# Ledger of designs, part 5: VH-VL binders against L-aspartate semialdehyde sulfurtransferase iron-sulfur subunit

Target 1, 131 residues: L-aspartate semialdehyde sulfurtransferase iron-sulfur subunit, of Methanocaldococcus jannaschii (q57563)
Amino acid sequence: MRKRVYYWTDSEHINKPVISDTILNTGVKINILKAKVEPQEAFLILELFGSKETIEKALNYLSKFGEVEEISKVIKRDLEKCVHCGCCITQCPINVIYMDEDYNVVFKEEDCVGCKNCLKACPFKAIEIFE

## First folded at step 2 (VH-VL)

Design f1 (framework fv_enfortumab)
Fold by ESMFold2-Fast, scan of step 2:
Structure f1 (fold): chain C 131 residues (1-131), chain A 124 residues (1-124), chain B 107 residues (1-107)
Amino acid sequence: as target 1 above (131 residues)
Amino acid sequence: EVQLVESGGGLVQPGGSLRLSCAASGFTFSSYEMNWVRQAPGKGLEWVSYISSSGSTIYYADSVKGRFTISRDNAKNSLSLQMNSLRDEDTAVYYCARSTYHSGDTIEFYFDYWGQGTTVTVSS
Amino acid sequence: DIQMTQSPSSVSASVGDRVTITCRASQDISSWLAWYQQKPGKAPKFLIYAASSLQSGVPSRFSGSGSGTDFTLTISSLQPEDFATYYCQQAYSFPLTFGGGTKVEIK
């Protein structure tokens, strides 16, 4: 199975190899989708792969050194309503919406964190949130 | 509607190569994980390879690891399977299959849509 | 690897019959199991996910049950279009594995 989570690390644990220790201790595979590292904290979006039990063990381990929150909302775009105006691009705080070489607006939905900024920015109501 | 159309199958000699393609339409291709699943003549289904929606995470069945390469082009809505060092036991119908997508972010690896398949025959 | 064992390998049945197919996993897979239907010369069709959830558009005569290691697919009243091979699949861990299939054929 696969699960995506937000992960925040405390400054007290920033020197610890938490991700590596989680992999070694549980056998889970981890893909780091996003990373924002500041002097006092780190924020990551992690994608975990493994059995249900392996993922649960990994989440329990991560929670000892930081805060874990499961990503429960996803965004999809209705391509028939979208006119590729780009208003949503500037409203995405993590830059997962961009224009391709042909000036079509592209969503990297796998990197989306489920905020509603692009939904409100779309004048054509082309963006839907699934909960 | 969702469509997956495979191409590139054919007859090749042992040790040869083939490149399979899958053209996707009717959905946001870049939002879905994709798979190849094969079926030898008269036999059951065998999962071959997985690729994540971004293309960064890839898995292979042990039987094809080191010989097959899965890739995707999200701008062209296409999935590919480069098959090298082909063996008799690789003879099968190869299906392009889409993974299910959930409103929450727990993703299960079920196959909700399948292409019609493309036949690969490895024989002299 | 998780081994998926289906029984029977084939069953002969008549229209209107209740057909039961079983699938056993070599280890606990919780409810992470799907069922597929395949007609000769066609691609598989998604029937059931999470052991018991019916895919949209699939007739209500199909049902799934089970958890852990033992799972069952039931067709409550077999129709002519239901003669096919059925496969279970575990979605618990990689590599993904399928059962050997159960052929439902005309009696």
Scores: ipSAE 0.000, ipTM 0.557, lowest interface PAE 12.6, mean pLDDT 81

Design f2 (from f1 with heavy chain S99V T100G H102D S103I G104L D105T T106G I107Y E108Y F109S Y110P; framework fv_enfortumab)
Fold by ESMFold2-Fast, scan of step 2:
Structure f2 (fold): chain C 131 residues (1-131), chain A 124 residues (1-124), chain B 107 residues (1-107)
Amino acid sequence: as target 1 above (131 residues)
Amino acid sequence: EVQLVESGGGLVQPGGSLRLSCAASGFTFSSYEMNWVRQAPGKGLEWVSYISSSGSTIYYADSVKGRFTISRDNAKNSLSLQMNSLRDEDTAVYYCARVGYDILTGYYSPFDYWGQGTTVTVSS
Amino acid sequence: DIQMTQSPSSVSASVGDRVTITCRASQDISSWLAWYQQKPGKAPKFLIYAASSLQSGVPSRFSGSGSGTDFTLTISSLQPEDFATYYCQQAYSFPLTFGGGTKVEIK
């Protein structure tokens, strides 16, 4: 199973090996999808892999050193309705929608933050957001 | 439209090897997690293996761990299953299947599209 | 591993009948359950996800319910095209596991 979360922490815990300690103590596997580290704080988007029980233990451990918020919005594209026109590409503020070498529109859905700009741009109503 | 086409099945003797392929079309293959599921003659469905969209996370059923290797080539829109040290118990129709919706958010959407299947028979 | 127990293994029914199929998980899986339909010689078809959410294009006579360990698939008025084997599946944790299947056959 896997789960994606927002994580932020204060300056007291920035220099602690929180990610590696979480892995060691719970057996969870972690990908860091996004990271912004400042002198006083750190903001991360983490992807956790493991059983539901392992993920819950990892979330509890992380919460001792910062704030955890589960990502509850995801975007999906209905490929039967999508005609690859590209109108959604220019509306994505984080550039997770692009056109590949075969001129097919590609979504990096795992990087989506749920802002809904592309949903409004699609004339074919091919895009859904789950909350 | 979304299409998954398996190939590579056949008849092999115990201890032999086969490589299954799944050709994907009609969707952005690199954005989806993929699985292999098998079904022995007259039996139910059994999950075999999982691979993440990037290929970096892989899981196997205990019955095939150490003998089967799942891989993907996102540039060629293909999924593969290398099957070594085959046993009589591996005889089954093998399906490739796509994970539809994002399970990261708790929105459960399992195998929304399946291939037609390819038959593997392990017999002496 | 989470074990999925499906009952009955088979049921004989007539067109227009209400059919119920049950699925029990060996531990709490919340709502992380899907249902599939498989016709002889064909690949499975996705019907229901998140225990009760009907996939687009699936007839409204199909419905799912339950949470935790006990789940039910209901066909409110069986049609000729519904004679098939039905499987439940948990997505709560790896390894993913399926129920043993329920064959809905003509009475």
Scores: ipSAE 0.000, ipTM 0.516, lowest interface PAE 15.5, mean pLDDT 79

Design f3 (framework fv_enfortumab)
Fold by ESMFold2-Fast, scan of step 2:
Structure f3 (fold): chain C 131 residues (1-131), chain A 125 residues (1-125), chain B 107 residues (1-107)
Amino acid sequence: as target 1 above (131 residues)
Amino acid sequence: EVQLVESGGGLVQPGGSLRLSCAASGFTFSSYEMNWVRQAPGKGLEWVSYISSSGSTIYYADSVKGRFTISRDNAKNSLSLQMNSLRDEDTAVYYCARDSGEILDAYVGSGFDYWGQGTTVTVSS
Amino acid sequence: DIQMTQSPSSVSASVGDRVTITCRASQDISSWLAWYQQKPGKAPKFLIYAASSLQSGVPSRFSGSGSGTDFTLTISSLQPEDFATYYCQQAYSFPLTFGGGTKVEIK
């Protein structure tokens, strides 16, 4: 099972190896997809691997030292930058990007295989894929 | 049933502070972007602030930047607006509003599908 | 910032009339436009999203059209409950901006 989360904590807790402690205490495996660490705060994007029970245990442990929120989408799209031009549609080899009846570009993100073709196609750099 | 209930409004002197709250129920609060929108007496709607579902992305109208702080507590299903250094021009009914649809990491919907009843803020010397 | 201009600011109409309200954006916003109805003393009600899609529960006499910079809200046969103020709102970029509103008044 795999689960991606946003994690916010202060720099004190991240310097007290909270990620390593979570792994040791729960048996979860963690991949750090993104990290931004400032003197008084830290923001991380984490990918957790394990059984449902193991992941729930890990989320409970992390919540003692910060704030967690599940990432529902694999593909990140900045809708402020997206102008719905459709250039990404033709570059998706498995046809999981399409225009709806209102000409809005829609992603069937659960079926994405992470090939990054849509990132290269977007002239506005509105798409980010975690792999 | 989706419900949003604002509280915390009142009468304050210029330079004062107020904290508005919005209690959400009837939906998965953590999946939706939230906004504050205000309306001065006899005037139109003015967007005030946005917060992403996670709380990590925040935007403000230029008129309130540096004075207002939006925040959310997903465990308590609540949205807040801390208002400092209040001015006469901040007098308005303040609404919390939910973006239509599920979270898409940045901005989900093209409209606000549910609104609270509003809470009145009056700044007067 | 994207400026939203509504016209007219007010219109007087009778039950059964066709009412048309226009909204113009200062730049191309594609179809990222919503319409709202607000009655005195009440919160706004969501009518239309993506310029032309009716929100569930909204009567079919309401319709939206347009793309790019020019948008229209039409009420094909005005009913007594439709006397209200209507607002357009762009959702294309931050800061989000509303039109000035159009008050639909009884003749």
Scores: ipSAE 0.000, ipTM 0.497, lowest interface PAE 16.5, mean pLDDT 79

Design f4 (framework fv_enfortumab)
Fold by ESMFold2-Fast, scan of step 2:
Formats: C-alpha cells, structure tokens, sequence
Structure f4 (fold): chain C 131 residues (1-131), chain A 126 residues (1-126), chain B 107 residues (1-107)
C-alpha cells in the first residue's frame, strides 16, 4: 500500500529526527518528495509505503510532532484526449512530467503530489486528479 | 464488509425515464471512483459511465451520452444514474461497481472494478 | 474505441483440465487488462489486474499473462466452482471496453 501526505511540523520539533523515528517505530518506508525547512517550521511532502496498519501507525506517530494531511489523490491521463502538446511539463514543480524520444508526454504518476498545476495547463482537459 | 446495493430498476416504455441508485457501505466512499456497468439479457458486459471520487470528472459510453447523467453524494455514500429517453437497447441488468484503488504505477492509469453490486434490472418495452 | 476480442466463445472442460482463454486488444494497452469471473445470475468477480496480478483471495490456479495486444487467462487445474463466464477488460482508456466473454462449461 502507498499513501502521500502533506506534513507541517512545529519549530520545537524541527530539530528532532521525526522521520527516522517514525520509520524505526513503525516499520514504514518513507520517501521525502519535497522539503522546505525554515528555522521555525518545515513543510514536507512524504510518501509512505507499508501495510494499511503500518501506515496508520506511522500517521498517528507523525501527528504527535506536527500536522498531517492525507493526499488521497491519483492522477490519471485520458490518452484519447491528450495530444502531447507539452504545456503541462513546465508546470510540474517536481518534474514528473516529461517528453519521450517520440514527443509523447509521459507522467511518472507515482511521484505526483497532486498540486493540479498540470490540470490548469491542459487545454484539452485530459488530466484528472482524484481526491 | 464492502457492500453496494442498487435500486430503482423497473419496467418503462421507450422514451421514458428511470433513476438508479447505489447505496455504498463498508468503505470510505469519497475515496473511490465509481462506475455503472450493464449487461443485456444473454449478452456481455458493457461499461456505461464513470465518475471520479470528487465528482469532478465524468465519462459516458457513446451509446448513452446526452441521455444518462451520473452523479454522487459523498455525504450520503450514494451513486446515482439518471436515465432519460430510454430505448429498447438499454434493457439490461445495471451494476454499480467500485473503481480502482489509489495506488498506480504510471499516469495512463488503470480503471478496474474490484467490487460489484448485485445489479438492478431495467426493462424498456412497449 | 479499443475493441477486445476473446477466444474461444465457449469451451467444454472436465475437472482437473488446464483451460486457456485468450484476449486480443485492437491497439497496445500495455499491461492494463483485467479478468473477471461471472457465474449465472450473479455479479462479476474481480480476478486479475495489470494482466498478471491476482486479486487477494483468488486461488493460485488462476494466472494471467501477456502485454501489448495479446493476453491469456489460464486455469491450471479446473475445479467445479470454476464453471463460469470469463471477461477481459481493457483499463487503458475511455471508453472502457470488455471482451465478449468465454463460457467455461462442463464436458
């Protein structure tokens, strides 16, 4: 199972190894997809891997040291509507949209954070994010 | 535990209307795509309509476009299909089916049906 | 629309037989194919997704293979409860389409 979350942490907890402690205490695997760390706060986009029970334990642990908001979003592209114009490529802040050797636009959906910038960029309404 | 229960089927004359409902329980309804799939007597499965978890994306089979309207109420855990201008060829058992899980490998997506209701019968006959 | 063609339309088999059902897509659908089992008077049951992945709770005698345009469902040792109609479905793009079905019946 996979779950993506927005995570905000308080300044009093920013210097604690909260991500590592979550992994060690629950057995969950965590990818950090984005991190913005300031002296008084941090914002992270995390991807959790594990069983449903393991992920629930991890989310409960993380919530002790900050705020967690689940990103229950799946990006899908309707290939019948997509004309591979590439307008979405530059709108992705984490570079998961690219053009292959045949000029086909490719999404690496597993790395998507659900910001919806590519939906706004698509003139053919070929992209949907399920919440 | 996962339950999908359809209702609203019946006998109707050509040109008439019916509203089908699907009551969902045993899962977080607002997290799942939903679909309607039908099966005419003695024939195979035919996908009818899709609605995303938020309700923002909707698709229809060409055979029902402009006549059928899919909708959902996440607060009530319910899915609906408003069927107008019914034709003989709309006669079928209509199934409510839950869509794919959140986890995907690539962006083209895959649209599967992991749980199905028992179906409700729609008969369009003069 | 992507057309899905199943063969055979029916097959007569005995308990213990190996049964193979094929499904062909009119265009490349990668591995985005599912298989469903339907018993008379009942709703379909999800068997296989992503061409080869067994849904939880499905017996290991069921297996799927293939990619691109050609796919197969295999039942390695047919059991009495396996007599049913089987459908493939492309999950690649809208409109979603099913194969015509293969009825597995007792010999």
Amino acid sequence: as target 1 above (131 residues)
Amino acid sequence: EVQLVESGGGLVQPGGSLRLSCAASGFTFSSYEMNWVRQAPGKGLEWVSYISSSGSTIYYADSVKGRFTISRDNAKNSLSLQMNSLRDEDTAVYYCARGTIEFEIDSSGYYYFDYWGQGTTVTVSS
Amino acid sequence: DIQMTQSPSSVSASVGDRVTITCRASQDISSWLAWYQQKPGKAPKFLIYAASSLQSGVPSRFSGSGSGTDFTLTISSLQPEDFATYYCQQAYSFPLTFGGGTKVEIK
Scores: ipSAE 0.000, ipTM 0.515, lowest interface PAE 16.2, mean pLDDT 79

Design f5 (framework fv_enfortumab)
Fold by ESMFold2-Fast, scan of step 2:
Structure f5 (fold): chain C 131 residues (1-131), chain A 125 residues (1-125), chain B 107 residues (1-107)
Amino acid sequence: as target 1 above (131 residues)
Amino acid sequence: EVQLVESGGGLVQPGGSLRLSCAASGFTFSSYEMNWVRQAPGKGLEWVSYISSSGSTIYYADSVKGRFTISRDNAKNSLSLQMNSLRDEDTAVYYCARDTFEYGSGYEITYFDYWGQGTTVTVSS
Amino acid sequence: DIQMTQSPSSVSASVGDRVTITCRASQDISSWLAWYQQKPGKAPKFLIYAASSLQSGVPSRFSGSGSGTDFTLTISSLQPEDFATYYCQQAYSFPLTFGGGTKVEIK
């Protein structure tokens, strides 16, 4: 199984081996999809891999050092309907939608947090949500 | 219409190499996770490898780790499997399969909603 | 790794019969199981996901049930086109694993 979560913690915990300790204590595999460090708070998007029990142990461990929020929605784009107008780019609060060198709109779906802003912004209804 | 078409199979000597390809059409390839699943003659299905939509997350079955490499080219709508150090037990039909994901209690769940026709790999002396 | 055991390995049945196939997981996989149909010489076809949810376009005579470790695929009234091998697949954790298959032979 895999699960993506928002993780908020103070900046001090990023300098401590919280992620490594979680892996060592539970056997979970973790990808850090995004990291944003502010003076008083760090924000990460984590992707956890393992059995349900292993992931739950990892989430319980992480919650001792910060706040965990589950990401429950996935956004997919239909390229038959997408005309690469870019309206969705400015509506993405975490900048996972961008324009490449050829002026094609590109989604980094694995970093998407499911906020629906791009779905509402698309005039061609090319974006769909899976829950 | 969703289509997956495999190619690159053939006869190879033990220890040899082959590269399989899967051409995708009829859907937004860059938005889907992809898998390879194989089936030995007269035997059941065996999952081989997984690749995320961006290509950054990859998993392999223990039987192929270190020998097989999965990759994708989203600009060309293609999935590849580089197979090295081939063994007799790698003889199988190899299927390209599209991942359908679902959230169950917040977990992303992998099922295979579309399959290609398969390409045959025979490893023999 | 999670081991999936299917029974029976094969079954012979007549058109109109109710056919039941079972799948057992070596550990609790909740409801994260799919069923596939494979006809001779063809790729597998997606039938059922999340143990009991029927894929669109699949005839209603197919149904799935179960949770935890024990799962069942039922064909309520076997048709000639149902001659095939059926596989279960656990989606609980990597590596993904399949059952050994159940061959349904129409006499």
Scores: ipSAE 0.013, ipTM 0.604, lowest interface PAE 8.1, mean pLDDT 82

Design f6 (framework fv_enfortumab)
Fold by ESMFold2-Fast, scan of step 2:
Structure f6 (fold): chain C 131 residues (1-131), chain A 122 residues (1-122), chain B 107 residues (1-107)
Amino acid sequence: as target 1 above (131 residues)
Amino acid sequence: EVQLVESGGGLVQPGGSLRLSCAASGFTFSSYEMNWVRQAPGKGLEWVSYISSSGSTIYYADSVKGRFTISRDNAKNSLSLQMNSLRDEDTAVYYCAREGELFGDSYYFDYWGQGTTVTVSS
Amino acid sequence: DIQMTQSPSSVSASVGDRVTITCRASQDISSWLAWYQQKPGKAPKFLIYAASSLQSGVPSRFSGSGSGTDFTLTISSLQPEDFATYYCQQAYSFPLTFGGGTKVEIK
């Protein structure tokens, strides 16, 4: 079994070895797909490997030190409303939004985690999230 | 085991066309992004084209844009490259390569086919 | 386009030697760099991703380091099967680009 999650924690808990403690306490294997540490906040996108029981124990352990959100949403962009301003690019914590050589903003929708940061950042309301 | 097998290469005259195919097995093809990478005789690697897992996002190297078309058939586990208006500089071994996805934030090639040779010569 | 420059273009080394290959990007690519090994007449093989992460099954004598624009591939104790050409690749943005390659020959 494999599960991807968005993990939000404060910088205090990231300085305590939460990821390694989770592995040691549960036996889960973890890939860190993205890590963004801000002065007061840390955001991680984690990929967990193990049995269903092991993954559930790992999620419960992580939740003691932060907030866990499962990746279960699909994002789509309305190209008629999008003016390619790039405001969404800087707000994507996993960099699945980028600008191509023609200055068009491109979404890699299949890799989106559904955090809604780009939706909130878009001044033209061009982004929808399907739950 | 992961396997990628290319076919469709051959000798063609300048201005001609070829269609390359890549047969994938041993993994869930529809979950992986795919690429074509080529290598001219005695030269280095050159990225040619990318297609997302769903087929909705496609990119091309400037050298082939407008002449090559990448496509995929997830029901048949097959990747294709339609090559039109071929030039001498398109002579190369063409590799089918799977993106070893790290949640879409990377474009690394974890598995490669054995390649198919395209020779453009008069 | 991001230009990738490798040095040296070729190197001769003996079994047991430490071999270092350098790759430079024309702009900051963070850690989005991969290394590949290609033996004569064969397809490339994936060695390292995210500049320093070793692909499963790759011998521990291979290691990668660097970030930003300067990257290094190190083979700590060269083996006969390591005769090959090595390529770096930036995974930061399209178009994807490779270095020119470094040929490692056993003395």
Scores: ipSAE 0.000, ipTM 0.520, lowest interface PAE 14.1, mean pLDDT 80

Design f7 (framework fv_enfortumab)
Fold by ESMFold2-Fast, scan of step 2:
Structure f7 (fold): chain C 131 residues (1-131), chain A 121 residues (1-121), chain B 107 residues (1-107)
Amino acid sequence: as target 1 above (131 residues)
Amino acid sequence: EVQLVESGGGLVQPGGSLRLSCAASGFTFSSYEMNWVRQAPGKGLEWVSYISSSGSTIYYADSVKGRFTISRDNAKNSLSLQMNSLRDEDTAVYYCARSPYDFLEGYFDYWGQGTTVTVSS
Amino acid sequence: DIQMTQSPSSVSASVGDRVTITCRASQDISSWLAWYQQKPGKAPKFLIYAASSLQSGVPSRFSGSGSGTDFTLTISSLQPEDFATYYCQQAYSFPLTFGGGTKVEIK
């Protein structure tokens, strides 16, 4: 199974190998999707792989060194409300919303990081996050 | 909209075989885990089988293990259940059900309308 | 296998009543429990996940609580459209298992 999270910690904890320690102590596999490290703090987007038990142990371990926030799981689009105007495309910071050859707006739901910019951008309120 | 449409149900004699299909639309099928859940007439829900998004991880309920085979074709957005050596107790409505990605694996957020399998003695 | 036991098997209540349905797991499943609503002749509808998280679009009169082995679904003010059978389901480990269901009949 898979879980994506926002992780905030100070740069001191990132320099002390908290990610590696989490993997070693729990058996979870971690992919770092994005990292922003500044002098006083670090922000990461992490993707965790393992059983539900393993991921829970990993999240608990990470929480000792920072703040963990779950990323909204599945993005849904109401096709009856969507008029394919494309306003959401430019508001997606990771470019998982695009227009196909028929001018229909397409979402790569599995790559969504849950920032909700597209929800605010949609004038027809056609977008929902499963949470 | 997310849509799951089952087909392939019917009347079959004990010992017979049947292949169920589920056609998915409105979402990126290859990114989601899929399940089959059944319900015998007047009875409750029973989970039957699970397949991971890539198709590499598969689980079965003990009652169907060795007789049923779950598979998926991500290029065609379809899920299948091959049912062999059918028994009276396999009589049920069979639902195709999607699991949300990430930590919500194992929950069923969307279900098809179901297809009826009747195994007559 | 984790066995899920629901009680009661059926309940008759009036519109406006508070209805409580319980679900017990044979072992600790943390919070990995879902609730589903099924109307006669229809597929189940996802109501609650992670024991207490309400699925988008589900009315706020539905709520879930509990952790470990004991869980509760509450409908705070029963409406006519709430006539249905409700099922709990553990998502902690395979095989995935459901409770036996609770039929809510609006008198």
Scores: ipSAE 0.000, ipTM 0.560, lowest interface PAE 11.3, mean pLDDT 82

Design f8 (from f1 with heavy chain S99E Y101D H102F S103W G104S D105G T106Y I107S E108T F109Y; framework fv_enfortumab)
Fold by ESMFold2-Fast, scan of step 2:
Structure f8 (fold): chain C 131 residues (1-131), chain A 124 residues (1-124), chain B 107 residues (1-107)
Amino acid sequence: as target 1 above (131 residues)
Amino acid sequence: EVQLVESGGGLVQPGGSLRLSCAASGFTFSSYEMNWVRQAPGKGLEWVSYISSSGSTIYYADSVKGRFTISRDNAKNSLSLQMNSLRDEDTAVYYCARETDFWSGYSTYYFDYWGQGTTVTVSS
Amino acid sequence: DIQMTQSPSSVSASVGDRVTITCRASQDISSWLAWYQQKPGKAPKFLIYAASSLQSGVPSRFSGSGSGTDFTLTISSLQPEDFATYYCQQAYSFPLTFGGGTKVEIK
């Protein structure tokens, strides 16, 4: 099982190794997809791997030291405007946009983190983000 | 607390050079894209230059391209703007501005924090 | 280059007034627009991003709307601290460009 989340933590907890402690205390595996760390706070995009029970335990642990928000589908592509040029593929920092065997551009919308880089890249304005 | 402090401004003659610096504190400087924005006396804001968090991607306004060089030193938490062949129209307050980054490494090109500005006057 | 045109260049208003400032892009910029407030002698302050999203800590009397080429900043009930110059900025493509500014002055 796999779950992606936004995670914010404050300065009270930045000196604690929250990610490492979560792994050690729950057995979850964590991939840090993106990280922005400031002296008083941190914002992370985490991918958690484990059983449903392990992931729930990990999310509860993280919630003691910060705020967790599930990443939901926030991106939509207008197929009438999309000409499958591929300009958005190189602009996706987490590689959820790819070209299939028929040379059609495909979005794994469920894996999108909502960064909007692909909106700027699309010359046909075929991409819309809902927050 | 996020702080950006500019320095290096002054009076210079046309054709001269100045080096501006911006000292960053209160955040992880190496994780943020940085910009220079200027404002001529009594005029509006004009974007000057962009540098990515790693320093590998750089953009300039056409008015300064070939004359100005943006750079950063992530170990020293500093941003620089080397200004050569200065012209009267370069007279302005120069602001160091941090780009918003709601997701690490994702550029939004909005400016959430600005320095106080440093004044550059090009006059003969 | 994307040209940003603001109107009016200045407006005289009283405390409690509803103030509307408009910004027009020379081409479609989707919702890639920010608004900034600048007081005399001070650096600009970030107000609104993505055309309509209020930056944390900005009073709810500020709101943004629009998409494509036409955008509006509204101050629903002007307060004394709101007298300032307001700038729009397109974040769609380089070079990044600002509107000419709208000065909100005491009537």
Scores: ipSAE 0.000, ipTM 0.525, lowest interface PAE 14.3, mean pLDDT 82

Design g1 (framework fv_clesrovimab)
Fold by ESMFold2-Fast, scan of step 2:
Structure g1 (fold): chain C 131 residues (1-131), chain A 127 residues (1-127), chain B 107 residues (1-107)
Amino acid sequence: as target 1 above (131 residues)
Amino acid sequence: EVQLVESGGGLVRPGRSLRLSCTVSGFTFGDYAMSWVRQAPGKGLEWISFIDSKAYGGTTEYAASVKGRFTISRDDSKNIAYLQMNSLKTEDTAVYYCARGYTYSSGTIEFTYFDYWGQGTTVTVSS
Amino acid sequence: DIQMTQSPSSLSASVGDRVTITCRTSQGISSYLAWYQQKPGKAPKLLIFDASSLESGVPSRFSGSGSGTVFTLTISSLQPEDFAAYYCQQYNSYPITFGQGTRLEIK
């Protein structure tokens, strides 16, 4: 099973090895898809891998040191409205939007972080993001 | 107007093969995932097979009941999805619907529900 | 596989009634659930997706609710054209699975 979460932590927890401790205490595997760490706060987008039980234990553990919000849906593209112009490509801060060999715009939606930059960039209003 | 039209159904003997076609119009076929869903007489709906758009890798998936016997494919130049059905069994008797998958990636896995369906084509497997 | 159980399997109701159909899943599926209506001899028609989003062109008397493992489809004031079979479908994981269906019949 795979699950993505938004994770926010305060200054008390920012220097704790919370990600490593979560892995060690639950057996979950974690990819950090995005990190914005400042002295007073940290915002992370995490991808968790494991059984349903393992992921639940990991989410419970993470919630002790910050706020966890599950990402149930990140991005939806209306392919009838999309004309593959590519305006969204340059607006993606994590480079998960690209053109394939046929000049079709492809979203690696599973890597999307829901920042809405591509939604704002689309002149055809083809992109919807679920928070 | 979005339209899906199935064809190729009919009466066939057990152990034989049959190929179903789903011709679509009213949307850019190559951008959408397609599925086949069947319904045995008087029974409920059973998802059979899925094929993703080429933009998302063109991956295929099959229900355990048909894996190894059925093959889903698509021809984007002709706007046709196919279901090749081999080694047919009497329990494959059903109305077969093609359906357009509406899918989006989430933080978990890829998902699909079906926003448009064809009218169905009947497959009867008997002696 | 995620098992989908609908209740009731059938129910009888009168025009104007409020009708509720429940769908239970063997595993949590967040909000990745759709509801379909199927009239005899016809293809299924999408009513609700993402547990609670009404499909374009579907009357507002239809509504969906729920998350996780328990979902409901409600018809607030039953009309003659609503007598049909109703199916829930999960799309949290493959294989895609449907409920066994609920037949809504005239009382």
Scores: ipSAE 0.000, ipTM 0.519, lowest interface PAE 14.7, mean pLDDT 80

